# Designs tried in a protein design chat: VH-VL binders against q9nrl2r1430to1533. Part 293

Target 1, 104 residues: q9nrl2r1430to1533
Amino acid sequence: GGVHELSAFEQLVVELVRHDDSWPFLKLVSKIQVPDYYDIIKKPIALNIIREKVNKCEYKLASEFIDDIELMFSNCFEYNPRNTSEAKAGTRLQAFFHIQAQKL
Short names: E, the ipSAE of ESMFold2; O, the ipSAE of OpenDDE; V2, 0.75 times the mean of E and O plus 0.25 times the DockQ between their complexes.

## First folded at step 17 (VH-VL)

Design gg28 (framework fv_iluzanebart)
Fold by ESMFold2-Fast, scan of step 17:
Structure gg28 (fold): chain C 104 residues (1-104), chain A 122 residues (1-122), chain B 107 residues (1-107)
Amino acid sequence: as target 1 above (104 residues)
Amino acid sequence: EVQLVQSGAEVKKPGESLKISCKGSGYTFRDYWIAWVRQMPGKGLEWMGIIYPGDSDTRYSPSFQGQVTISADKSISTAYLQWSSLKASDTAMYFCARQGYDLKGSYYFDYWGQGTLVTVSS
Amino acid sequence: EIVMTQSPATLSVSPGERATLSCRASQSVSSDLAWFQQKPGQAPRLLIYGASTRATGIPARFSGSGSGTEFTLTISSLQPEDFAVYYCQQYNNYPLTFGQGTKVDIK
């Protein structure tokens, strides 16, 4: 068929995925690698899940998309102490997200 | 629909190199782990390793570490399994499989390729 | 590594009968267990994951149960297309491991 342009949400997800600080957020935390994660985090999410929701048109409002991204960062800061590389990456990526999200 | 399509059957001699492929379609390839599984003639299934195409995070079964190389090219939605030097004992059916996930961090093989038969004989 | 042991090696049943297949793990795998069906010349097909969750499109006659080290796959009313080899697989720890398979054969 036709050529499809990326939605604004998909473009933002692509920018987040390409960011150097995205590594803690690309895919769901593995229970094999981090056994206690799912005892602490009750609403897990990652960029691959958010991208799937965008592709399936599951976000009706920009606020719903923003809420899922913010949940991802909130989970990072809840599980990881402030001095960890994960928390530091999350802080920088969240700041980048807040700048980009102003375009939504 | 989700599909994994593997390259065709191979007939090789010991000592030759080989690279077989697994192409995904119907989903975002870079966002799902791809596994390689061996099945020797008349035997069961053996996990060889997995790769996440989005960041090239790769993990091998200890039995296959150093025996094969797993790679992926996310730009063409294709994963690869490669041997530098084949042995007769590598004769087997090789399957690729996608790992689905639950929201508790567990990964399981939800879709499989049709398999690539590799025959290594003199 | 976690060793998965299936029993029986071969199960002979008639169409319409119930088939019960067992899978034992050498250590606890919680509920991180899947069941696959494989027909001759075909790729494995996911039936059950999470020990008891039926995969999309899998008929209701297939059910899984168990947790920890003891698991069961039940086929409540065997159909002609159900004659196949069945594998259990744990995904609780690396390396990922499969059972040796149970062949469901016609009586």
Scores: ipSAE 0.631, ipTM 0.879, lowest interface PAE 1.4, mean pLDDT 92

Design gg29 (framework fv_iluzanebart)
Fold by ESMFold2-Fast, scan of step 17:
Structure gg29 (fold): chain C 104 residues (1-104), chain A 122 residues (1-122), chain B 107 residues (1-107)
Amino acid sequence: as target 1 above (104 residues)
Amino acid sequence: EVQLVQSGAEVKKPGESLKISCKGSGYTFRDYWISWVRQMPGKGLEWMGIIYPGDSDTRYSPSFQGQVTISADKSISTAYLQWSSLKASDTAMYFCARQGYDLKGSYYFDYWGQGTLVTVSS
Amino acid sequence: EIVMTQSPATLSVSPGERATLSCRASQSVSSDLAWFQQKPGQAPRLLIYGASTRATGIPARFSGSGSGTEFTLTISSLQPEDFAVYYCQQYNNYPLTFGQGTKVDIK
């Protein structure tokens, strides 16, 4: 019910955004702040882009949504060494995502 | 439809405090950077600073660092520009602008508020 | 800070004529350059970003070119509504900086 109900994907994105470990993933890495990021990462993505895709109804299958979230984590682990705060946050948020994604 | 609506014109005296606002609608406000841009009477555009409402990540132009405070309240989709003590030299039109982005980490101003005229005189 | 310099300060053209506006950066900004139109009493309007990509809804008569330090905005057949001030802006590095503007005026 309701005129402006959120989709299941939007609900999951909201939960990810609210998580304490979401800080590396909220917005695209700035080219000004991290100039070499886009030389290494060829398919950049972040939670704000995923949310926009959800709002524009660009995901037709749950697998497409899951693939974009997994790409986000893959990019994090590719760019950031395992001992960094970014990689540690990514590991914890990915585990949280896997639990929540069971509902999809 | 994406819109940025700014608060109305202000007439102030030197030494007074002021807080002006920029309210976004038609998009997810918390997910887009908002910049403040000054235009002094008869002059060009000057970037003041930027905030990401989702996490309050804020950056200032060196020329405006310590002169103003930029903040945002994502629960009401509103960004703010504040002065603790106004000067006559703060007389200007102040614009808020949203940053669109490309997938290569570049950010550019895609939508603008209508502007807030601030006049500071004694 | 990257300094953006526009020329000419004022460009006088007749309706239907071509207008060519120049913008120079004090150091390379790659293609991280935007063009804005501003009419009296109005907010700036995005015309071009990425040096050459037209923003949504912008007429085809507006085109941008250049990379590095030298950039051009061309209006191929000037319409009455195109008389305005035009600003270039770099977003390659902080602080973000604008040119001083070129006023396109009636000849």
Scores: ipSAE 0.587, ipTM 0.877, lowest interface PAE 1.7, mean pLDDT 91

Design gg3 (framework fv_iluzanebart; at its last look DockQ between E and O 0.98; V2 from the best seeds 0.78)
Fold by OpenDDE, look of step 22:
Structure gg3 (fold): chain C 104 residues (1-104), chain A 122 residues (1-122), chain B 107 residues (1-107)
Amino acid sequence: as target 1 above (104 residues)
Amino acid sequence: EVQLVQSGAEVKKPGESLKISCKGSGYTFKDYWIGWVRQMPGKGLEWMGIIYPGDSDTRYSPSFQGQVTISADKSISTAYLQWSSLKASDTAMYFCARQGYDLKGSYYFDYWGQGTLVTVSS
Amino acid sequence: EIVMTQSPATLSVSPGERATLSCRASQSVSSDLAWFQQKPGQAPRLLIYGASTRATGIPARFSGSGSGTEFTLTISSLQPEDFAVYYCQQYNNYPLTFGQGTKVDIK
């Protein structure tokens, strides 16, 4: 993981956050608001956490970064039924991510 | 180093408006909740509310709902607490605090501003 | 709201002695309990979170225990700089609530 990869990860996170469908993913789910979330989702993650990991240079490979992003979407689809706004947003954002990830 | 720096002490009269600030540094401001806590003279701590600067998601304590407005400007890493019309009973120290988090979805105040003293008297 | 009750209101102890502070919740808050220290003219400082996890930079003499509705903060050997007011706070449910505080002063 060189400087170039770090910059690419940072930029991609910025683009994901700016996307209209990023709202379900901006921050870690609050246990107060969703009491059963952490009974179901065992590897919670969100864009704020991923950004922190990028900033700390925790991603040494692009595959590691991609895995966390995919985990984020996986969690969304695991917890949220397909007809929910969250799942629909996730579907669109993931499609966007897949396109952008080609540049990594 | 994480730091929260609040605006200076305020001396106001009843009926006046006021907006105090809390500037965060040393971390990604928009990625952490910021809260406000009131401490009346000689009294304990009272949770007022929190805001997530990243999307301006805001939560109030029922006791402060409609009494104050919490806002944030993530472009300058600053959170705000404001009153439209101060009362003498608003005299207190006001702290801002960052909420850290664990991976179990719990959020706790881990860093605090130095406090802003607000004095309201005729 | 969840009411947090601390006891005693004031705890007088001598330097070097053990101090035990109690915090009770009106309903279970699991382990979502924090302890703060506040000295006159200063902001609160986080001591413990998750009921028993010591915050970064906090001396080992501070320890937290408990779960559900009963919690304890222990200072194994009180140091001169430890005389202050201590607050417990639950973050298990909105609104977040603090105990009324325990003042630890010199005996």
Scores: ipSAE 0.749, ipTM 0.921, lowest interface PAE 0.7, mean pLDDT 96
Fold by ESMFold2-Fast, scan of step 17:
Structure gg3 (fold): chain C 104 residues (1-104), chain A 122 residues (1-122), chain B 107 residues (1-107)
Amino acid sequence: as target 1 above (104 residues)
Amino acid sequence: EVQLVQSGAEVKKPGESLKISCKGSGYTFKDYWIGWVRQMPGKGLEWMGIIYPGDSDTRYSPSFQGQVTISADKSISTAYLQWSSLKASDTAMYFCARQGYDLKGSYYFDYWGQGTLVTVSS
Amino acid sequence: EIVMTQSPATLSVSPGERATLSCRASQSVSSDLAWFQQKPGQAPRLLIYGASTRATGIPARFSGSGSGTEFTLTISSLQPEDFAVYYCQQYNNYPLTFGQGTKVDIK
């Protein structure tokens, strides 16, 4: 609910952004830098988009917020092989998210 | 409303250092790329580079790499363009511009600062 | 680098007439093409992005078309305030590059 729930989403996004393993997730992948990314990933998302949605009060339910965060991790694991620094960062950040999400 | 406000005009001599600024407001500054564009007197627009203030990820045009330094301080929503040693050929209007984006990973300049005129002469 | 070539260099059009500006890329830029308007002494203003999407607040008389290497900006029923230089810009590859501009003079 309401204002308290939105404040909790903002706090969680801030904690994710400041985490050492957030670097693959801060902004949308540039198609100039990674030309095949958008051929593989059909629902792209990043922490800056999620933060904007939180700030504009676009999440009505905690489940919607959680779904967007999980989509972000799912995209990471779909595009990046398991042995990459991106996939390893995603694994650690996802574990951190699951612990923090218990507060929601 | 989204605004980019640049520092005032500069008059410098060759060999001097200079740092000009671009302050964003009306949006989350750390979440959008900021670019720098040069326009020499009577000439067109030249892209110099871009920076993402959230992580300081920086990309330069090959023509400007090593000639300028782009930086940002997300705590005060300000991006910078810096020269260690100015040349007369650096005389130009310098614009900062924010990049909007689409969900296909394209980034395009959507809002521009008013420009900073830099004059370098002996 | 991708070279952007604009034509004509200068276009003279009477008020109320249609102006058509061309932009050519030296290699395909898909639809990653923007058009900017710059009036004397002012910053550039985004008109069109994605080759054909009008930016917020831009009058309907401005329209963009094209994909790949050939692009067109059309200004229908040209108004006195449309006196300006118009630049195309590709954002499909680094370095980002601009055309040299087309100056629109109103007779």
Scores: ipSAE 0.758, ipTM 0.918, lowest interface PAE 1.1, mean pLDDT 94
Fold by ESMFold2, look of step 22:
Structure gg3 (fold): chain C 104 residues (1-104), chain A 122 residues (1-122), chain B 107 residues (1-107)
Amino acid sequence: as target 1 above (104 residues)
Amino acid sequence: EVQLVQSGAEVKKPGESLKISCKGSGYTFKDYWIGWVRQMPGKGLEWMGIIYPGDSDTRYSPSFQGQVTISADKSISTAYLQWSSLKASDTAMYFCARQGYDLKGSYYFDYWGQGTLVTVSS
Amino acid sequence: EIVMTQSPATLSVSPGERATLSCRASQSVSSDLAWFQQKPGQAPRLLIYGASTRATGIPARFSGSGSGTEFTLTISSLQPEDFAVYYCQQYNNYPLTFGQGTKVDIK
C-alpha cells in the first residue's frame, strides 16, 4: 500500500492500543497462562503482532489489515463467553474500531 | 538490530538497596516480555521472573517472589530489577533477556543483555 | 517445578567431530525446549527453540530433536568457536527452568 495507507494503519493501531478496552488484546495469549486456548483458537493474533506487521509493511491492502483486526475480535468471542470481561471489552473495542475503520 | 544494554557492575554492602537496568532498542520495547536470569558464580542459570512492559503484567519465580521487584518504564524502553535489602548471597551475574513468541502461545528468550555483575560483601 | 537434567556434565570432543548433548525433563514439556550456548564472560545465545527450530543466524551444524521428556542437541562438525557451555531450558510451565549445563571442551 501507499504511504498514506501505512500511516493510517499505524494511527489506528495506536488508537486501539490506547483504548481502555485493549487489555485482552495487547499481547498474544500465553499457553502457560491459558493452557486450553490453542486447542480452540487456530489462527491467533494480537495487537502487538499486528503492529509488527504494520511496521514491516506486511499489509499490502487495507482489507488484509482489517481482516487481522476482525480475526482478533472473532477469536475473543470464540474463546470467551459473552458475559466475561474479555468479551465485553472486545465488543466495545470492536465498535470503536468500526468507527475508526471508516476512515481507511 | 535488537539490543539489550544493561547498567554497569555494582559493588554493595549487605542491607543496601539496588536497582539495575536493561535498555532495549531496535524493536518495539513495550510489545515483548523481558525476563531476568541470575547466574551465581560458577553456577548455572536461574529464571527470576518476566514483565510485559506494555501493561506491566509481571510473573515471578516462586524462589524470587518477594525477594526482588521487576518493573519497566516503557517511555524510556527500560526494564529494572531491584532489591530493597541486599544479602551476600545476592552476589551474581544478572542478565535481562527478551522473549520472542510462536503462534502456539509459547514464549522463549531470543536476545540477551550483556549482564550486570553484582557483588555484595562487607 | 520441572527439573531439567543435562548429560554429560563435560564432553571432550575434537574439532570436526560430532557432539551429542542430552537434556531430560522431569515431566513432559511438549516441544517447549530451548538450547543456549554460553562462552566465558558472555551472555547466553539462543541456538534452538521449539526443540528443533534453529534461531536466526545459527549454522546448520546445530540441530535439536526430541519431544516430551527427552531432548538432544547435536553439533555435527565441531568448529573452534563451538567450545562452550550449553544449557537446555524449558518454557512449558512456570517457573521457567534451565538444565545445569554441559561443558564442551576441546580434546
Scores: ipSAE 0.685, ipTM 0.912, lowest interface PAE 1.3, mean pLDDT 94
ESMFold2 (binder alone), look of step 22: mean pLDDT 93; pTM 0.943

Design gg30 (framework fv_iluzanebart)
Fold by ESMFold2-Fast, scan of step 17:
Structure gg30 (fold): chain C 104 residues (1-104), chain A 122 residues (1-122), chain B 107 residues (1-107)
Amino acid sequence: as target 1 above (104 residues)
Amino acid sequence: EVQLVQSGAEVKKPGESLKISCKGSGYTFRDYWIHWVRQMPGKGLEWMGIIYPGDSDTRYSPSFQGQVTISADKSISTAYLQWSSLKASDTAMYFCARQGYDLKGSYYFDYWGQGTLVTVSS
Amino acid sequence: EIVMTQSPATLSVSPGERATLSCRASQSVSSDLAWFQQKPGQAPRLLIYGASTRATGIPARFSGSGSGTEFTLTISSLQPEDFAVYYCQQYNNYPLTFGQGTKVDIK
């Protein structure tokens, strides 16, 4: 990694957050509202966590950043049935991410 | 440096409206839940509710639902607590606090504002 | 609503001594328990979350233990700046609830 890669990660996170389908991914799932989530999902993550990691310069390689974004989508599809609004939003946002990630 | 700075003390009469503020700095405000906590004179702490500024997702304690409104403006990194009609029983110190994050979905308060004293008397 | 009960209400300790504060939940809160310190005229400060995880910048003399319904905050060698009111708080169930506080004052 470097300064250019760090700026690219920040720009991509901003684009993901602004996307209409980002709503299931903005923040960690509440265990009070969804008690079984953390029994099923062993590596929880959300866009706010990823943005903080970018800001703290915790990603040294583009692959590490991409892995965290992919983990976020993987968690969505593991927990949410395919016909839910969450899973549908995840499918569209993941496709958008794959297009944008070609710039990394 | 993470800071939450609250608006100054207020002295009001019953029936008046009020909106107090909590401004975050030193972090990405839109990405962290903000809690509101009441402390009545000589009493302990009471959880009022929480807001996520990024999407305005708001949750209230049952005892405060309908009593107050919590809102936020992410463009100026500020959360608000408001009353349409104050009562003498609203006299208290009001704190805002940021929810820290951990990968377990916990609701703990990692940083606090200094508090806003609200006095309501006839 | 989960009721949090702290004991003792007041604990008198000399500097350098060990202080032990207790917190009891009316039902299991797992490890979803935080401890806060509040000094006169100040906002509360997070000490411990997850029952035993020390918050950033908190001195090693502060330690938390317990799970379920019984929790303890220990200050191993009390410093002059540690005289304050301490609150426990559960975040296992909605609404979030606090204990009534334990005041740690000088003997």
Scores: ipSAE 0.270, ipTM 0.771, lowest interface PAE 3.8, mean pLDDT 89

Design gg31 (framework fv_iluzanebart)
Fold by ESMFold2-Fast, scan of step 17:
Structure gg31 (fold): chain C 104 residues (1-104), chain A 122 residues (1-122), chain B 107 residues (1-107)
Amino acid sequence: as target 1 above (104 residues)
Amino acid sequence: EVQLVQSGAEVKKPGESLKISCKGSGYTFRDYWINWVRQMPGKGLEWMGIIYPGDSDTRYSPSFQGQVTISADKSISTAYLQWSSLKASDTAMYFCARQGYDLKGSYYFDYWGQGTLVTVSS
Amino acid sequence: EIVMTQSPATLSVSPGERATLSCRASQSVSSDLAWFQQKPGQAPRLLIYGASTRATGIPARFSGSGSGTEFTLTISSLQPEDFAVYYCQQYNNYPLTFGQGTKVDIK
């Protein structure tokens, strides 16, 4: 609760950002670079958005934080075919997240 | 709160190198794109390029590709614009600008630096 | 590249009157259009983004409209501090491009 929960979320986001497989997730997909992304993905999110929400104390429950991270992975697998470098990075980072999230 | 502070005015000769800076404060620098914009004396605004400090993802306007180098050091919250060899035609005011964003992947320039005047004369 | 054309080049209006500035894109930019104000010796200031959304702190007298290729910035009651050059900018496609500017002079 409170300050303890915020510190735990911040630490986990930092670990995700530092991971070698974070590159597809660091920032929101550019509409200019990937024009059809926002036609397919209706709830876009990225690690920079999640970090901002943590810093503004917008997560009331650990489940809300976990839901946003899982949404990020779900979007990745919805848009990117399984054989892409994005989907492969997402698979590895999601597994890493599940291990770290056990500490929440 | 949110501020972009640029380095001071420069007076250079053709052929000299130059690196100017844009330091962000009041926000998580690594998480926002930084643009560079040129304004020649008495002229309008020209977009030069953009960098994401978190991963150094960089894109240039075709008019500036190969003419300048954009870089960033996220450890000191600073973006850079660099010339290896200045020309008289590089005389201009140079602005940095942060991109705000919406959740639809649209970006807009929400905060600007005060500008760095670069004068290149023989 | 998408070419942005502004008209008129210079607009003179009396204080308290309405000013209307136009911006045309050479191809559709949807609603990915911003308006900036620049006063002499200053950095540009964001007024409007998404064609019609006022930026934080911008007075209600500034409004934007349009979509696709034709856009308008309206200042409903021009104040002395509104003397400036106004730029439109598209952010629909790279490279990002600005109009040449409209200079607003107060009669």
Scores: ipSAE 0.264, ipTM 0.800, lowest interface PAE 4.1, mean pLDDT 90

Design gg32 (framework fv_iluzanebart)
Fold by OpenDDE, second read of step 18:
Structure gg32 (fold): chain C 104 residues (1-104), chain A 122 residues (1-122), chain B 107 residues (1-107)
Amino acid sequence: as target 1 above (104 residues)
Amino acid sequence: EVQLVQSGAEVKKPGESLKISCKGSGYTFRDYWIGWVRQMPGKGLEWMGMIYPGDSDTRYSPSFQGQVTISADKSISTAYLQWSSLKASDTAMYFCARQGYDLKGSYYFDYWGQGTLVTVSS
Amino acid sequence: EIVMTQSPATLSVSPGERATLSCRASQSVSSDLAWFQQKPGQAPRLLIYGASTRATGIPARFSGSGSGTEFTLTISSLQPEDFAVYYCQQYNNYPLTFGQGTKVDIK
């Protein structure tokens, strides 16, 4: 049900945050530090935002939650070349997510 | 309800060390930047720096770099501002403030602590 | 650093009258501009962010406008509780900087 699903989302976010490769995704990119980021990325998102959405019960379907997580990775791969630490971390974290998401 | 509660007033002598605290509640502490702002007596506001408790990412104003240390303990939702050796010129009110975001990569102070008065005199 | 300059230093206004406060940035800060209200012995309170967006719980009589280097805070009809010091602050670049403040007192 909805309550159980929300709990699953919360738990998954916790696991993602605790992962060693979560560092590029913990918070929104600062446009002060990365001036061109928001010229390229039009739908910014991060784990802190996703957690807030979970806490506010904004996800009615698992697919919506998954879509936001996938968007987070998509943004990373769109902005960061494959050989960057961010992209490599994203690749590993996304693989982890895909395994965990099967439990949803 | 978002709330920031700071530690009490301090009376110190030059050369002494000091660590003041700011405890957040009513929100996920680790997910928001916490900034420190100085206000000397009868003066305006000065940004000192900020920390993201989730990963301890810390930023300082050039004017305060090396003069203070900002830290956080996310397990108890608390941010800290500390001096290794106080000066008389450190006498001021110190505020902590949470920084909200606008989803455009900008962060603004949306909630403030009540302030901690630090008095340094010989 | 970006220098924020507020004017006037002191603004004397009668209750019910309009108050207009100015804030100038030494270089463009886009719309990354906030306004704060501070009363004696209290912490600053966020009024406006993004140059023109009222914070939650802020009365409609407060409004912000401007972009780039020129900004204005307007109090359409000053209430007794509005007498205070007002600060503008840019968060467009490091270090974050505040204006020196405008004191709004009773005429």
Scores: ipSAE 0.872, ipTM 0.944, lowest interface PAE 0.5, mean pLDDT 96
Fold by ESMFold2-Fast, scan of step 17:
Structure gg32 (fold): chain C 104 residues (1-104), chain A 122 residues (1-122), chain B 107 residues (1-107)
Amino acid sequence: as target 1 above (104 residues)
Amino acid sequence: EVQLVQSGAEVKKPGESLKISCKGSGYTFRDYWIGWVRQMPGKGLEWMGMIYPGDSDTRYSPSFQGQVTISADKSISTAYLQWSSLKASDTAMYFCARQGYDLKGSYYFDYWGQGTLVTVSS
Amino acid sequence: EIVMTQSPATLSVSPGERATLSCRASQSVSSDLAWFQQKPGQAPRLLIYGASTRATGIPARFSGSGSGTEFTLTISSLQPEDFAVYYCQQYNNYPLTFGQGTKVDIK
């Protein structure tokens, strides 16, 4: 990839991390704290993993980056009932992401 | 390369305060848990607690809850371990360690600092 | 708190020989078990995590096995630099706990 494309991914991850609604997504859910999470969620991911993939130049296409972000939200909505703080934060952060992703 | 560099040895008297540091480099500091481990002279390893610098989420071992404060400043990639009032029984080597993770939500110590020797005597 | 018990306390082995170290948990820790090596005056070094996965840069002579409550670290063809104290550690539940250590000493 392009230097501008990687810079755009880095910028977007930083903006997502700084967002008030990023708290459910910053790090992988702890198996100790949520024992059944990994029985339900088969493709876990979080912003720290996505950032590492960006830094290691592992995204060859913008669509691959977008797919990982969308997977993160999909996992949130699959595990968490819609009335939870996690699901509400996910809904707002996903809307923010869709606006910012138009720049990609 | 991943490195954790700790502050130098300390010689203190009982009742004094102390704050030691652990600076990470070679990785995104805010994105990994940092734990603190005590090793008393001639003894084994004891987990004290940990912090995630990205959101300041902290966990303490029950044996150390209220005895120490763990904090971090993600802007300078540094974690801290602090005592308000030292005791002779706090004499030990203190290690910081980063937690790696797998994609099943497990966290394990993968890189360690060199240790900070704290000696508390009259 | 999960108690980790290591045996033997001290193991005397000659260079080139096999060393087998045991670690037992007071309750199941699944495969959430790590092994560390510590040399005098040094920080611990991760050898194995997930009971059997070698950490980056760790020689193939180190291998881990076991699950649940009984775990083994094996060092085939022990090298002079392998004389150290070895600790097991569970990360299946809080508080995180370590075994008391096994000292691998020269015969």
Scores: ipSAE 0.781, ipTM 0.919, lowest interface PAE 0.9, mean pLDDT 94

